# VH-VL binders against TATA-box-binding protein (tbp), part 26

Target 1, 182 residues: TATA-box-binding protein (tbp), of Cenarchaeum symbiosum (o74045)
Amino acid sequence: MLDPRTRPRVVNVVSTSDLVQRVSAKKMAAMPCCMYDEAVYGGRCGYIKTPGMQGRVTVFISGKMISVGARSVRASFGQLHEARLHLVRNGAAGDCKIRPVVRNIVATVDAGRNVPIDRISSRMPGAVYDPGSFPGMILKGLDSCSFLVFASGKMVIAGAKSPDELRRSSFDLLTRLNNAGA
Below, E stands for the ipSAE of ESMFold2; O stands for the ipSAE of ESMFold2 at other seeds; V2 stands for 0.75 times the mean of E and O plus 0.25 times the DockQ between their complexes.

## First folded at step 14 (VH-VL; framework fv_disitamab)

Design q2 (from y6 with light chain D31E; at its last look DockQ between E and O 0.91; V2 from the best seeds 0.00; counts 0 for: pae E 2.6 > 2)
Fold by ESMFold2 at other seeds, look of step 14:
Structure q2 (fold): chain C 182 residues (1-182), chain A 117 residues (1-117), chain B 105 residues (1-105)
Amino acid sequence: as target 1 above (182 residues)
Amino acid sequence: EVQLVQSGAEVKKPGATVKISCKVSGYTFEDYYIHWVQQAPGKGLEWMGRVDPESGETWYNQKFKDKATITADKSTDTAYMELSSLRSEDTAVYFCARWEYYDFDYWGQGTLVTVSS
Amino acid sequence: DIQMTQSPSSVSASVGDRVTITCKASQSIDEYVAWYQQKPGKAPKLLIYYASSLQSGVPSRFSGSGSGTDFTLTISSLQPEDFATYYCQQFYRLTFGGGTKVEIK
């Protein structure tokens, strides 16, 4: 039996915010910790990475920002706040406040054992399993969450909007697998 | 429970090399950056650099980039800092610390490196 | 280039005194300041983050305030275990203040 309380490990948090102003491409190209190249995505964005960032922040000329690669919501929001301060200090944007929003949390769960997805996939309504195309079983979960389950017992939860939703989704996934005969 | 345990004090001659270890426990090593901080005798704290234990990528304070080499070993949950071409000015306590994005929430106990002839 | 200037460099105080330590940033860093306590021979210990939020397990006699460029750590009634050096730190460029030693009068 799988332990439904197995703690998921967050591997990526995507969050966004909006500076509600245009950002200077010329200033981004000149400032430290920032990569801007007109050949990349038509020059529509730059990328900020500082010593403290686990991932990076994409800054669009429109003022929209996307934080990726952080391993927690705290770090994901921290990346956006740090990028804002960096842009303002280097004159690429005017001072402003931002309201970060979580868009996606991706986490892994390891059952520590094999899961017989070839046997149980037909017993789980809505499960998608086509090993000729993709080796994992795909399930829909709570709200906008999706699950990938591999025969090795490795699992991926994507689409969570909060740490609490992630924990509930992990519990739901493992419970459903147990009930299907995992 | 999160712990960062550093290797013991070292006494070295000028020109020598020292390698300090920082073994972590109580959390997933790859999830947090490990930073290194110097404290010279009677002085304040100065950031030296950090490593991403997941990728091995490093970032150094310019002051220390030719002095320190920071690494991480995922198989033993241990970060390392090597100090080369030691001089008396390198005598200090060296700390490893876990980065919680806005602050350092857990610190190693410190490693005193003394450089004298 | 954001420097953290900490004042005073030392404070002589008695048990029960109210102690105030200040930290000034050369440019605005919003509320992103942490405060640490360090006893001789020991590692720093996180007390305050986000300028005013108390770290878990830290006594309520410690408080922080400030935003922008001016930040304050206050110990409302100094206890024997509070004699230590205190550092501020900003997250943006990972810089520390010079420290304030609180010692027995």
Scores: ipSAE 0.596, ipTM 0.840, lowest interface PAE 1.8, mean pLDDT 91
Fold by ESMFold2, look of step 14:
Structure q2 (fold): chain C 182 residues (1-182), chain A 117 residues (1-117), chain B 105 residues (1-105)
Amino acid sequence: as target 1 above (182 residues)
Amino acid sequence: EVQLVQSGAEVKKPGATVKISCKVSGYTFEDYYIHWVQQAPGKGLEWMGRVDPESGETWYNQKFKDKATITADKSTDTAYMELSSLRSEDTAVYFCARWEYYDFDYWGQGTLVTVSS
Amino acid sequence: DIQMTQSPSSVSASVGDRVTITCKASQSIDEYVAWYQQKPGKAPKLLIYYASSLQSGVPSRFSGSGSGTDFTLTISSLQPEDFATYYCQQFYRLTFGGGTKVEIK
């Protein structure tokens, strides 16, 4: 029986914030740690990556920002705050406060053993399993979450909006797998 | 219990190479960047560079980019820093540290490298 | 680069004294400053993060304050184990202040 309290390992957090102002394209094009090319995506955004960032921050001319690639909510929010400071320091934006929001947490769970998804998929309502096209079983979970479950026992949880939601969804996934005969 | 354990002190001649190890335990190695910090005798702390243990991606302080090579080995949970073409001014204590975004929450004990003819 | 200027470079103090150490950033870094304690021959130890948040296990006599460009570390009543060098650090360019050595008077 799978341990429903196995802790998921966060591999990507997407968060957003809004500077509530336009950002200077000219300043972004000139500042360090920023990639901006007017020919790409109509010149609507640039990308900030600094030494401390696990991922990067997309900065739209509108002032919207998206943080991707961080491995924790703390780091994801940190990337947005760092990007704001970088923009302000380099004159691309005026000083402001931001209120970061988590949009998506992707995590993995490793059962530590094989899971007989070919045997149990028919016992799980809403499961999609077509091994000829994709080797994993696809499930919908709690709230905004979805699951991928592979025969190897590796699993992916996506769509969580908080660490608590992620823990609940992981528990739900493993419990449902146990009930189906995993 | 998070620990970063570094290899022991080294005495080297000018022109030599040294490779310092930083073995991690108590957490998932791939989840946190490992940074390296130099402290010359009687001096403060200076950031050298870092590695993402997951991807192997590195970033260097410009001052050290021709001096240091930073790597990570996921199979042994160990980060490394190699210093090449050693000179007297490279004599320092070298620390590895775990990056918790905003700050370094855990540090290795330091490795003294002495460069003497 | 954002420069971190730390003062004083050293302090001579007695047990029980109040010690204040300052760190000034050349440009605003909001409250994203950490403080470290380093004893001779040892690694730095995190004391304060986010300018004013006390790290777990750090005695309450340590406190931090500040925002923007000006930050302070305060030891309200100096203890014998507090004689050490203290460093500030900002996250933006991963830069440290020059350090403040707290010595026995």
Scores: ipSAE 0.486, ipTM 0.812, lowest interface PAE 2.6, mean pLDDT 90
ESMFold2 (binder alone), look of step 14: mean pLDDT 91; pTM 0.916

Design q3 (from y6 with light chain S28G; at its last look DockQ between E and O 0.96; V2 from the best seeds 0.71)
Fold by ESMFold2, look of step 16:
Structure q3 (fold): chain C 182 residues (1-182), chain A 117 residues (1-117), chain B 105 residues (1-105)
Amino acid sequence: as target 1 above (182 residues)
Amino acid sequence: EVQLVQSGAEVKKPGATVKISCKVSGYTFEDYYIHWVQQAPGKGLEWMGRVDPESGETWYNQKFKDKATITADKSTDTAYMELSSLRSEDTAVYFCARWEYYDFDYWGQGTLVTVSS
Amino acid sequence: DIQMTQSPSSVSASVGDRVTITCKASQGIDDYVAWYQQKPGKAPKLLIYYASSLQSGVPSRFSGSGSGTDFTLTISSLQPEDFATYYCQQFYRLTFGGGTKVEIK
């Protein structure tokens, strides 16, 4: 039996925010910790990576920002706030406040053993398992989540919008696997 | 439960190299950056650099770029910092610390490195 | 670069005194300031994060305030165990203040 309280391990958080102003391409091209090239993406965005960031922040000339690669919501929001400060400090944007929003949390769960997805997929409502197309079993979760379950016992939860939704969805996944005979 | 345990104090001669270890327990090593902080005698705290234990990617404070080499070993949940070409001004306590993005929530106990003739 | 300037560098106070330590950033940094306590021979300990949020297990006599460029750590009714050096820190460029040593008379 799988332990439904197994804590999922967050591997990526995507969050967004908007500076609600244009960002200076000239300033981004000149500032440290920023990769900007007019020849790339038609000059529409730059990429900020600082020592504290686990991932990076894409900054669009429109003022929209996307944080990727952080391993927690706190770090994902931190990347957006740090990018804002970096842009303001270097004169690429005016001082402003931002309201970060979580767009996607991806996490893993490891059963520590094989899971017989070839046997149990038919006992799980809505499960899709077609190894010719994809080696894992695909399940729909609660709210916005989806699950990928591999025979190795590795599992992926994607689409969560909060840590609470992620925890609840992880519990649901593991409980459903147990009920199906995992 | 979260602990960062550092190797013991070292006494070195000028020109030598020292390697300090920072063993992590109580959480998944790969999930958090490990940073290193210098505290010279009677002085404050100064950030030196960090490593991503997942990828091995590093970033250094410019002041320490040619002095420190930071690494991580996932098989032993241990971060390392090597200090090269030691001089008397490198005498300090060196801390490893876990980065919780805005702040450092857990610290190693510190390792005193003394460089004397 | 953003500099963090702490004042005073040291203070002598009696048990029961209210102690105020300030930290000034050279550029605006919203609420992203942490405060640490370091006792002699020990590692720093996180007291306050987000300028005013009290870390779990920290006595309520500690409080933080401020935003933008000016931040304050306050110890109401100083206790003998509060003898230590206190550091502020901002997360942008991973910068610490110079420290404030609190000495009990």
Scores: ipSAE 0.625, ipTM 0.847, lowest interface PAE 1.7, mean pLDDT 91
Fold by ESMFold2 at other seeds, look of step 16:
Structure q3 (fold): chain C 182 residues (1-182), chain A 117 residues (1-117), chain B 105 residues (1-105)
Amino acid sequence: as target 1 above (182 residues)
Amino acid sequence: EVQLVQSGAEVKKPGATVKISCKVSGYTFEDYYIHWVQQAPGKGLEWMGRVDPESGETWYNQKFKDKATITADKSTDTAYMELSSLRSEDTAVYFCARWEYYDFDYWGQGTLVTVSS
Amino acid sequence: DIQMTQSPSSVSASVGDRVTITCKASQGIDDYVAWYQQKPGKAPKLLIYYASSLQSGVPSRFSGSGSGTDFTLTISSLQPEDFATYYCQQFYRLTFGGGTKVEIK
């Protein structure tokens, strides 16, 4: 039996925030740790990557920011706060405060063994398994979550908007797989 | 529990190379950056650089860019820092530390490198 | 870089004294300051994060305060085991303060 308490391993957190002000493209082009090229994305945004960041922050000239590639909510919010500080220090934005919001958490679970998705998919309501199109079994989970389950026993949980939602969804997934004979 | 265990103290002559190891346990090595910090005798803490254990990507403090080479081996859950062209001013304790995005929550015990004739 | 200036560089105090250590940032960094204790011959130990949040297992006599540019670590009643050097650190550019050595008479 699969252990429903197995902790999912977070592999990506997407979070957003808004500086509520325009960001200077000229200053972004000149500052360190920032990639800005008018030709790359029509001049609509720059990308900030610092030594502390696991991923990067996209900064739109509108003041909106997107954090990607962090492996925890704490790090995802930290990337947004660090980007704000970097922009302010280099004069690309005025002093401000932000309120980051989680948009998506992607995590993995590894059963450590094969899972017979060809056998159990017919026993799971709402499961989608069409190996000619996609090698994994697709399930809808709690709230905004979706599950991918592969024959190798690797699983992906996506769409969670909080660590608590992720934990509940992981428990739900593993319980449903056990009930189907995984 | 989380542990970072460093290799033992070393005495080297000027011009030599030393490689310090930092083996982690108690968590998934690939999930957190490992940073290196120098503490010269009687001095404070100075950040040297870091590695992403998943990708091997590095970033260095400019002061140490030509001195240190930082690597990670995820098959053994071990980060390394190599110091080249050692001089007496490189005599220091070197720490590895885990980055918890705002602070360093776990540290290795430190490795004393002494450079003398 | 944002520079962190600690003061004093050293303080001598008796058991039971209140000890206050100050760390000033050259630019505003909100509450994202950490404090570390380093005992002789040992690695630094995280005491406080987010300027005022106490790390698990750290005695309640330690407290932190401040925001923006001015940050303070306070030991409300100094104990013999508190002999150490204390460092502040801000996460931007991974910068440490110069340290404050606390000596117990």
Scores: ipSAE 0.620, ipTM 0.847, lowest interface PAE 1.7, mean pLDDT 90
ESMFold2, look of step 14: ipSAE 0.579; ipTM 0.831
ESMFold2 (binder alone), look of step 14: mean pLDDT 90; pTM 0.912
ESMFold2 at other seeds, look of step 14: ipSAE 0.571; ipTM 0.837
ESMFold2, fold request of step 15: ipSAE 0.515, 0.550, 0.389; ipTM 0.815, 0.812, 0.780
ESMFold2 (binder alone), fold request of step 15: mean pLDDT 90, 90, 90; pTM 0.909, 0.911, 0.908
ESMFold2 at other seeds, fold request of step 15: ipSAE 0.500, 0.524, 0.475; ipTM 0.811, 0.821, 0.800
ESMFold2, look of step 15: ipSAE 0.594; ipTM 0.838
ESMFold2 (binder alone), look of step 15: mean pLDDT 90; pTM 0.912
ESMFold2 at other seeds, look of step 15: ipSAE 0.409; ipTM 0.781
ESMFold2 (binder alone), look of step 16: mean pLDDT 90; pTM 0.901

Design q4 (from y6 with heavy chain T58K, light chain R93H; at its last look DockQ between E and O 0.79; V2 from the best seeds 0.00; counts 0 for: pae O 3.2 > 2)
Fold by ESMFold2 at other seeds, look of step 14:
Structure q4 (fold): chain C 182 residues (1-182), chain A 117 residues (1-117), chain B 105 residues (1-105)
Amino acid sequence: as target 1 above (182 residues)
Amino acid sequence: EVQLVQSGAEVKKPGATVKISCKVSGYTFEDYYIHWVQQAPGKGLEWMGRVDPESGEKWYNQKFKDKATITADKSTDTAYMELSSLRSEDTAVYFCARWEYYDFDYWGQGTLVTVSS
Amino acid sequence: DIQMTQSPSSVSASVGDRVTITCKASQSIDDYVAWYQQKPGKAPKLLIYYASSLQSGVPSRFSGSGSGTDFTLTISSLQPEDFATYYCQQFYHLTFGGGTKVEIK
């Protein structure tokens, strides 16, 4: 029996924010830790990556920013705040405040053993399992969450908007698997 | 409890190489970057570089790019820093530290490397 | 690059004294400053993050303040175990201040 309290391991957090102003393409092209090339995406954005970032921040000329690749909400928001400071210090944007928003949390859960998805998929209404097309079982979860469950016992939870939602969805997933005979 | 445990002190001749280890415990190694910091005798702290234990991605302070090689081994939860072509100026204590994005919340005990003629 | 100028370089004080250490950034960095304590022969220890948030397990006599360019670490009543060197650090370029040695008078 799976332990429903197994904590999911966050792999990626996507968050966004808006500087509510135009960002200077010229300044982005000249500043360190920023990749800007007019040949890329029509010159509409640059990418900021500093030594502290696990991922990167996409900065659009419109002032919108997307943080990807961070392994926690703290780091994801930190990437956006750091990008804002970097832009302001280098004159690419005027001083401002931002209010980051979590868009997606992807996490993994490892059962530490095989899960008999062939057997249990038929006991889980709404489960999608077609091993000829995709080796994992696909489930819908709470709210906007989706689950992937593999025979190896590795699982993926995607679509959570907060750490609390992620924890509840993980508990729900493992409980449903146990009830189906995992 | 989070711990970063470094290998012991080393005494080396100029031109030699040393490899310092930093074994972590009390948390998932792959979740946090490991950074390395130099402290020369009587001097302050200077950032050297870091590794992502998950991907192996590295980033170096330009000052140390040709001196240090930073790696991580997920199978043993251990980060490493190798210093090459040692000179007397490389005599220092070297720390590994865990990056909590805004700050370093846990540090190894430090490894003294002494380079003497 | 943003310089972190820490002052004083050293301070001589007695047990029970109030000690104030400052760190100035050459440009505004909001409140993303950390403070560390380092005792001789030991690793640095995180005391304060976000300029004013006390790290778990750190005595309440330590406090931090400031935003923008001027940041302060205060020890309200110096204890014998507080004789150490203190460093500020900003996250943006992983830059440390030069350190402040707190010595017994």
Scores: ipSAE 0.403, ipTM 0.782, lowest interface PAE 3.2, mean pLDDT 90
Fold by ESMFold2, look of step 14:
Structure q4 (fold): chain C 182 residues (1-182), chain A 117 residues (1-117), chain B 105 residues (1-105)
Amino acid sequence: as target 1 above (182 residues)
Amino acid sequence: EVQLVQSGAEVKKPGATVKISCKVSGYTFEDYYIHWVQQAPGKGLEWMGRVDPESGEKWYNQKFKDKATITADKSTDTAYMELSSLRSEDTAVYFCARWEYYDFDYWGQGTLVTVSS
Amino acid sequence: DIQMTQSPSSVSASVGDRVTITCKASQSIDDYVAWYQQKPGKAPKLLIYYASSLQSGVPSRFSGSGSGTDFTLTISSLQPEDFATYYCQQFYHLTFGGGTKVEIK
């Protein structure tokens, strides 16, 4: 049997925040650690990546920011705070505070063995398994979460809005797989 | 239990190279950056650079970009730093440290490199 | 880059004393400051993060305060194991303060 307490491994966190002000395109084009090209996306955003960032931050001229590629909520929020500081220090934005919000957490779980998804998918209400279209079994989880389960025993949990929601969804997934004969 | 275990002390002559290892355990190596920090005798701490063990991407403090080569081997959960063209002023303790975004939460025990004629 | 000016460079104190160490950033870093303790021949140990949050396993006699440019580390009642060098650090450009050595008076 699968251990329902297996801790999911976070592989990507998407978070957002708003500077509530316009950002100077001219300053973004001139500052270090920022990729800005007016010919790309009509000049509507730049991309900040510093030595500490696991992913990067997209900064829109409107002041909206999106953090992607971080491997924890702490790092995802850290990327947004660092981007804010970087913009302020380089004169692209005025001093301000931001309130980061988690939008999506993607995590993996490894069963450590094969999972007979071709056999158990019929025992799980709402499961979608069409290997000609997609090699994994798709399952709806708690709250906003979705699950992908592969025959190899690799699993993906997406759509969590918090680490607590992620843990509960992981427990739910593994329990339901056990009950279906995994 | 998170651990960073560094290779032992080295004594080198000027012009030589040294490669320091930092083997991690107790967590998934690919999830955290590994940074390197120099501490010259009687001096403070100075950041040298870092590697992302997931991608192999590197970033160097400009002061050290021609001195240090930082790498990671995720098959052995080990980060490395090679110092080239050693001089007496490179005599220092070198630390590896795990980056928890705003701070370094776990450190290796340090590796003393002594450069002596 | 942002300079971290740490003072004093050393302080002589007795067991039981209250010790205060300061760091000043050359530009605002909000509350993104960490504090480390380092004993001779040992690696630094994280004490405080986010200027005032105590790292797990660190005694409550340690505390941090400040925001923006001015930060302090306080040891409310100095113990024998607290004689060490203390460093502040800010995350932007990964800059450390010069250190403060706390010595037996």
Scores: ipSAE 0.458, ipTM 0.804, lowest interface PAE 2.8, mean pLDDT 90
ESMFold2 (binder alone), look of step 14: mean pLDDT 91; pTM 0.916

Design q5 (from y6 with heavy chain T58K, light chain S53E; at its last look DockQ between E and O 0.90; V2 from the best seeds 0.00; counts 0 for: pae O 2.8 > 2)
Fold by ESMFold2, look of step 14:
Structure q5 (fold): chain C 182 residues (1-182), chain A 117 residues (1-117), chain B 105 residues (1-105)
Amino acid sequence: as target 1 above (182 residues)
Amino acid sequence: EVQLVQSGAEVKKPGATVKISCKVSGYTFEDYYIHWVQQAPGKGLEWMGRVDPESGEKWYNQKFKDKATITADKSTDTAYMELSSLRSEDTAVYFCARWEYYDFDYWGQGTLVTVSS
Amino acid sequence: DIQMTQSPSSVSASVGDRVTITCKASQSIDDYVAWYQQKPGKAPKLLIYYASELQSGVPSRFSGSGSGTDFTLTISSLQPEDFATYYCQQFYRLTFGGGTKVEIK
């Protein structure tokens, strides 16, 4: 039996925020740790990457920001706050406050053993398994979550909006696999 | 329990090279950046650079870019910093620290490197 | 670049004294300031994060306050083990204050 309390490991968090103001393209082009190229997306955005960031922040001229590549919600929100400070310090945006929102958490779970997805997929309602096209079994989970389950016992949970939802979805996944005879 | 354990003190002559290790335990090495901080005798803390143990990506403080080489070996859960062409002003304690995206929550015990003729 | 100006550079104090250390940022950094304690020959130890939140296991005599540009670390009743150097740090550009040495009077 798989342990339903196995902790998922977060590998990517996407979060967004809005500066609620336009951002100066001229200032972004001139500031450090920012890649801005008018030839990319018609000059609609720049990319901020600092030494502390695991990923990066996309900053749109509209003031919208997207944080990608962080390995925790804390770091994902931290990237947005750091990008805001960087923009303000360099005069690309006026002083402001932001409220980051989680858009997607991707995590992995490792069973530590093989899972017989070729045998159990027919016992799981809604499972999609077509090994000629994709080597993993695809399942829908709680709320907005989706699961990928590989024969190696490696699993992916995507679509969670919070760490709590991720934990519940991981428990649900492992329980359903056990019930199907994994 | 999270621990960062560094290699022992080193005494070197000018022009030599030293490689300091930082072995982690109590967490998944790949999940957190490892940063390096210099503290010269009687001085404050100065950030040197960092490595992403997952990808091997590095970032250096410009001051140390030509002095330090920072690496990570995820097969042994160990980060390294190599200092080249040592000079007497490189005499310092060198710390590794775990980045928790606002602060450094765990530190190695420090490695004293003494450069003397 | 956001600079952290820490004052005083040293304080001579007795056990039981109230000690206050300040750190001023050259630009607003909201409440993203950490405070560290470093004893001689030891690594820094995280005391406070988010300007005012105590790290686990840190005695309640330590407190932090401030937001924006002005931040304060307070030790309400100095103990013998608190004689150390204290550093502030902001996460933007990974910069530390110059340190405040708290010495036995």
Scores: ipSAE 0.591, ipTM 0.841, lowest interface PAE 1.9, mean pLDDT 91
Fold by ESMFold2 at other seeds, look of step 14:
Structure q5 (fold): chain C 182 residues (1-182), chain A 117 residues (1-117), chain B 105 residues (1-105)
Amino acid sequence: as target 1 above (182 residues)
Amino acid sequence: EVQLVQSGAEVKKPGATVKISCKVSGYTFEDYYIHWVQQAPGKGLEWMGRVDPESGEKWYNQKFKDKATITADKSTDTAYMELSSLRSEDTAVYFCARWEYYDFDYWGQGTLVTVSS
Amino acid sequence: DIQMTQSPSSVSASVGDRVTITCKASQSIDDYVAWYQQKPGKAPKLLIYYASELQSGVPSRFSGSGSGTDFTLTISSLQPEDFATYYCQQFYRLTFGGGTKVEIK
């Protein structure tokens, strides 16, 4: 049987925040660690990447910000806070506080063995498995989570909104696979 | 148990090259950046640069851009820093450290590089 | 571009003394400050993160406070093993304060 306590490995966290103010395109174009080109994407956003960031922060002229590419919630929120400080320090935004929100956690789970998805997919309500189209079995979780399960035993969990939800979803996925005969 | 273990002390002549290793254990190497920090004798800590072990992406403090080359080998869980064209002012202890986004939570023991004629 | 100004650069103290070390940021950095202890010939050791949170295994006589621009590390009753150099660090530009050497009086 699969070990339901197998720890998922986070590979990407998306988080957002709002500066609740417009951001100066002119200042973004002039400041370091920021890629801004008026001719690209209609000039609606710039991208901040500093030495400490695993990913980057997209900053929209509206004041919306999106953090991508971080491998933990701590780092994802850190990217947003660092981007805020960078914008304020360079005069692109006025000083403010932000309240980051997790939008998506993507993680992997490796069973360490094959999973007979060809056999068990029919025993799992709502499972989609069409190997001619896609080699993995697709499952929906109860919350916003979705699962991909491959015959190799590699799995992907996407859509979690917190580390706790990710952990619960991982446990749920592996338990459901066991109950179906994995 | 997280550990960062650096290669031993080096004594070099001016103009030489040295390559310092930093082998990690107790965690997934690819999940955290490895940074390098210089401490010259009697001086404070100065950030030199870092590498993403996952992608190999590097970023240097401009002060060290022509001096240091930072790399990572994820097959051996080892980060490296090479210092070229050594001069006496490069005499220092060099640390590798793991970045936990806001702080450095684990450090290597340091590698003393002494440059003397 | 955000500087950390650490003071004093050194302090001479006796066992049992209360020691206070400060860092000032040139601009607000909220509470994203770490404190390190470094003994001679050793690597720095993380003591405090998020300005006030104790790292695991650090004695409770160490405390941190502050937010915005002014940050303080306090040792409530100095012990013999606390004689070391202490550094603050902010995450924004990966910069350290200049250090404070705590020496035996």
Scores: ipSAE 0.474, ipTM 0.809, lowest interface PAE 2.8, mean pLDDT 90
ESMFold2 (binder alone), look of step 14: mean pLDDT 90; pTM 0.911

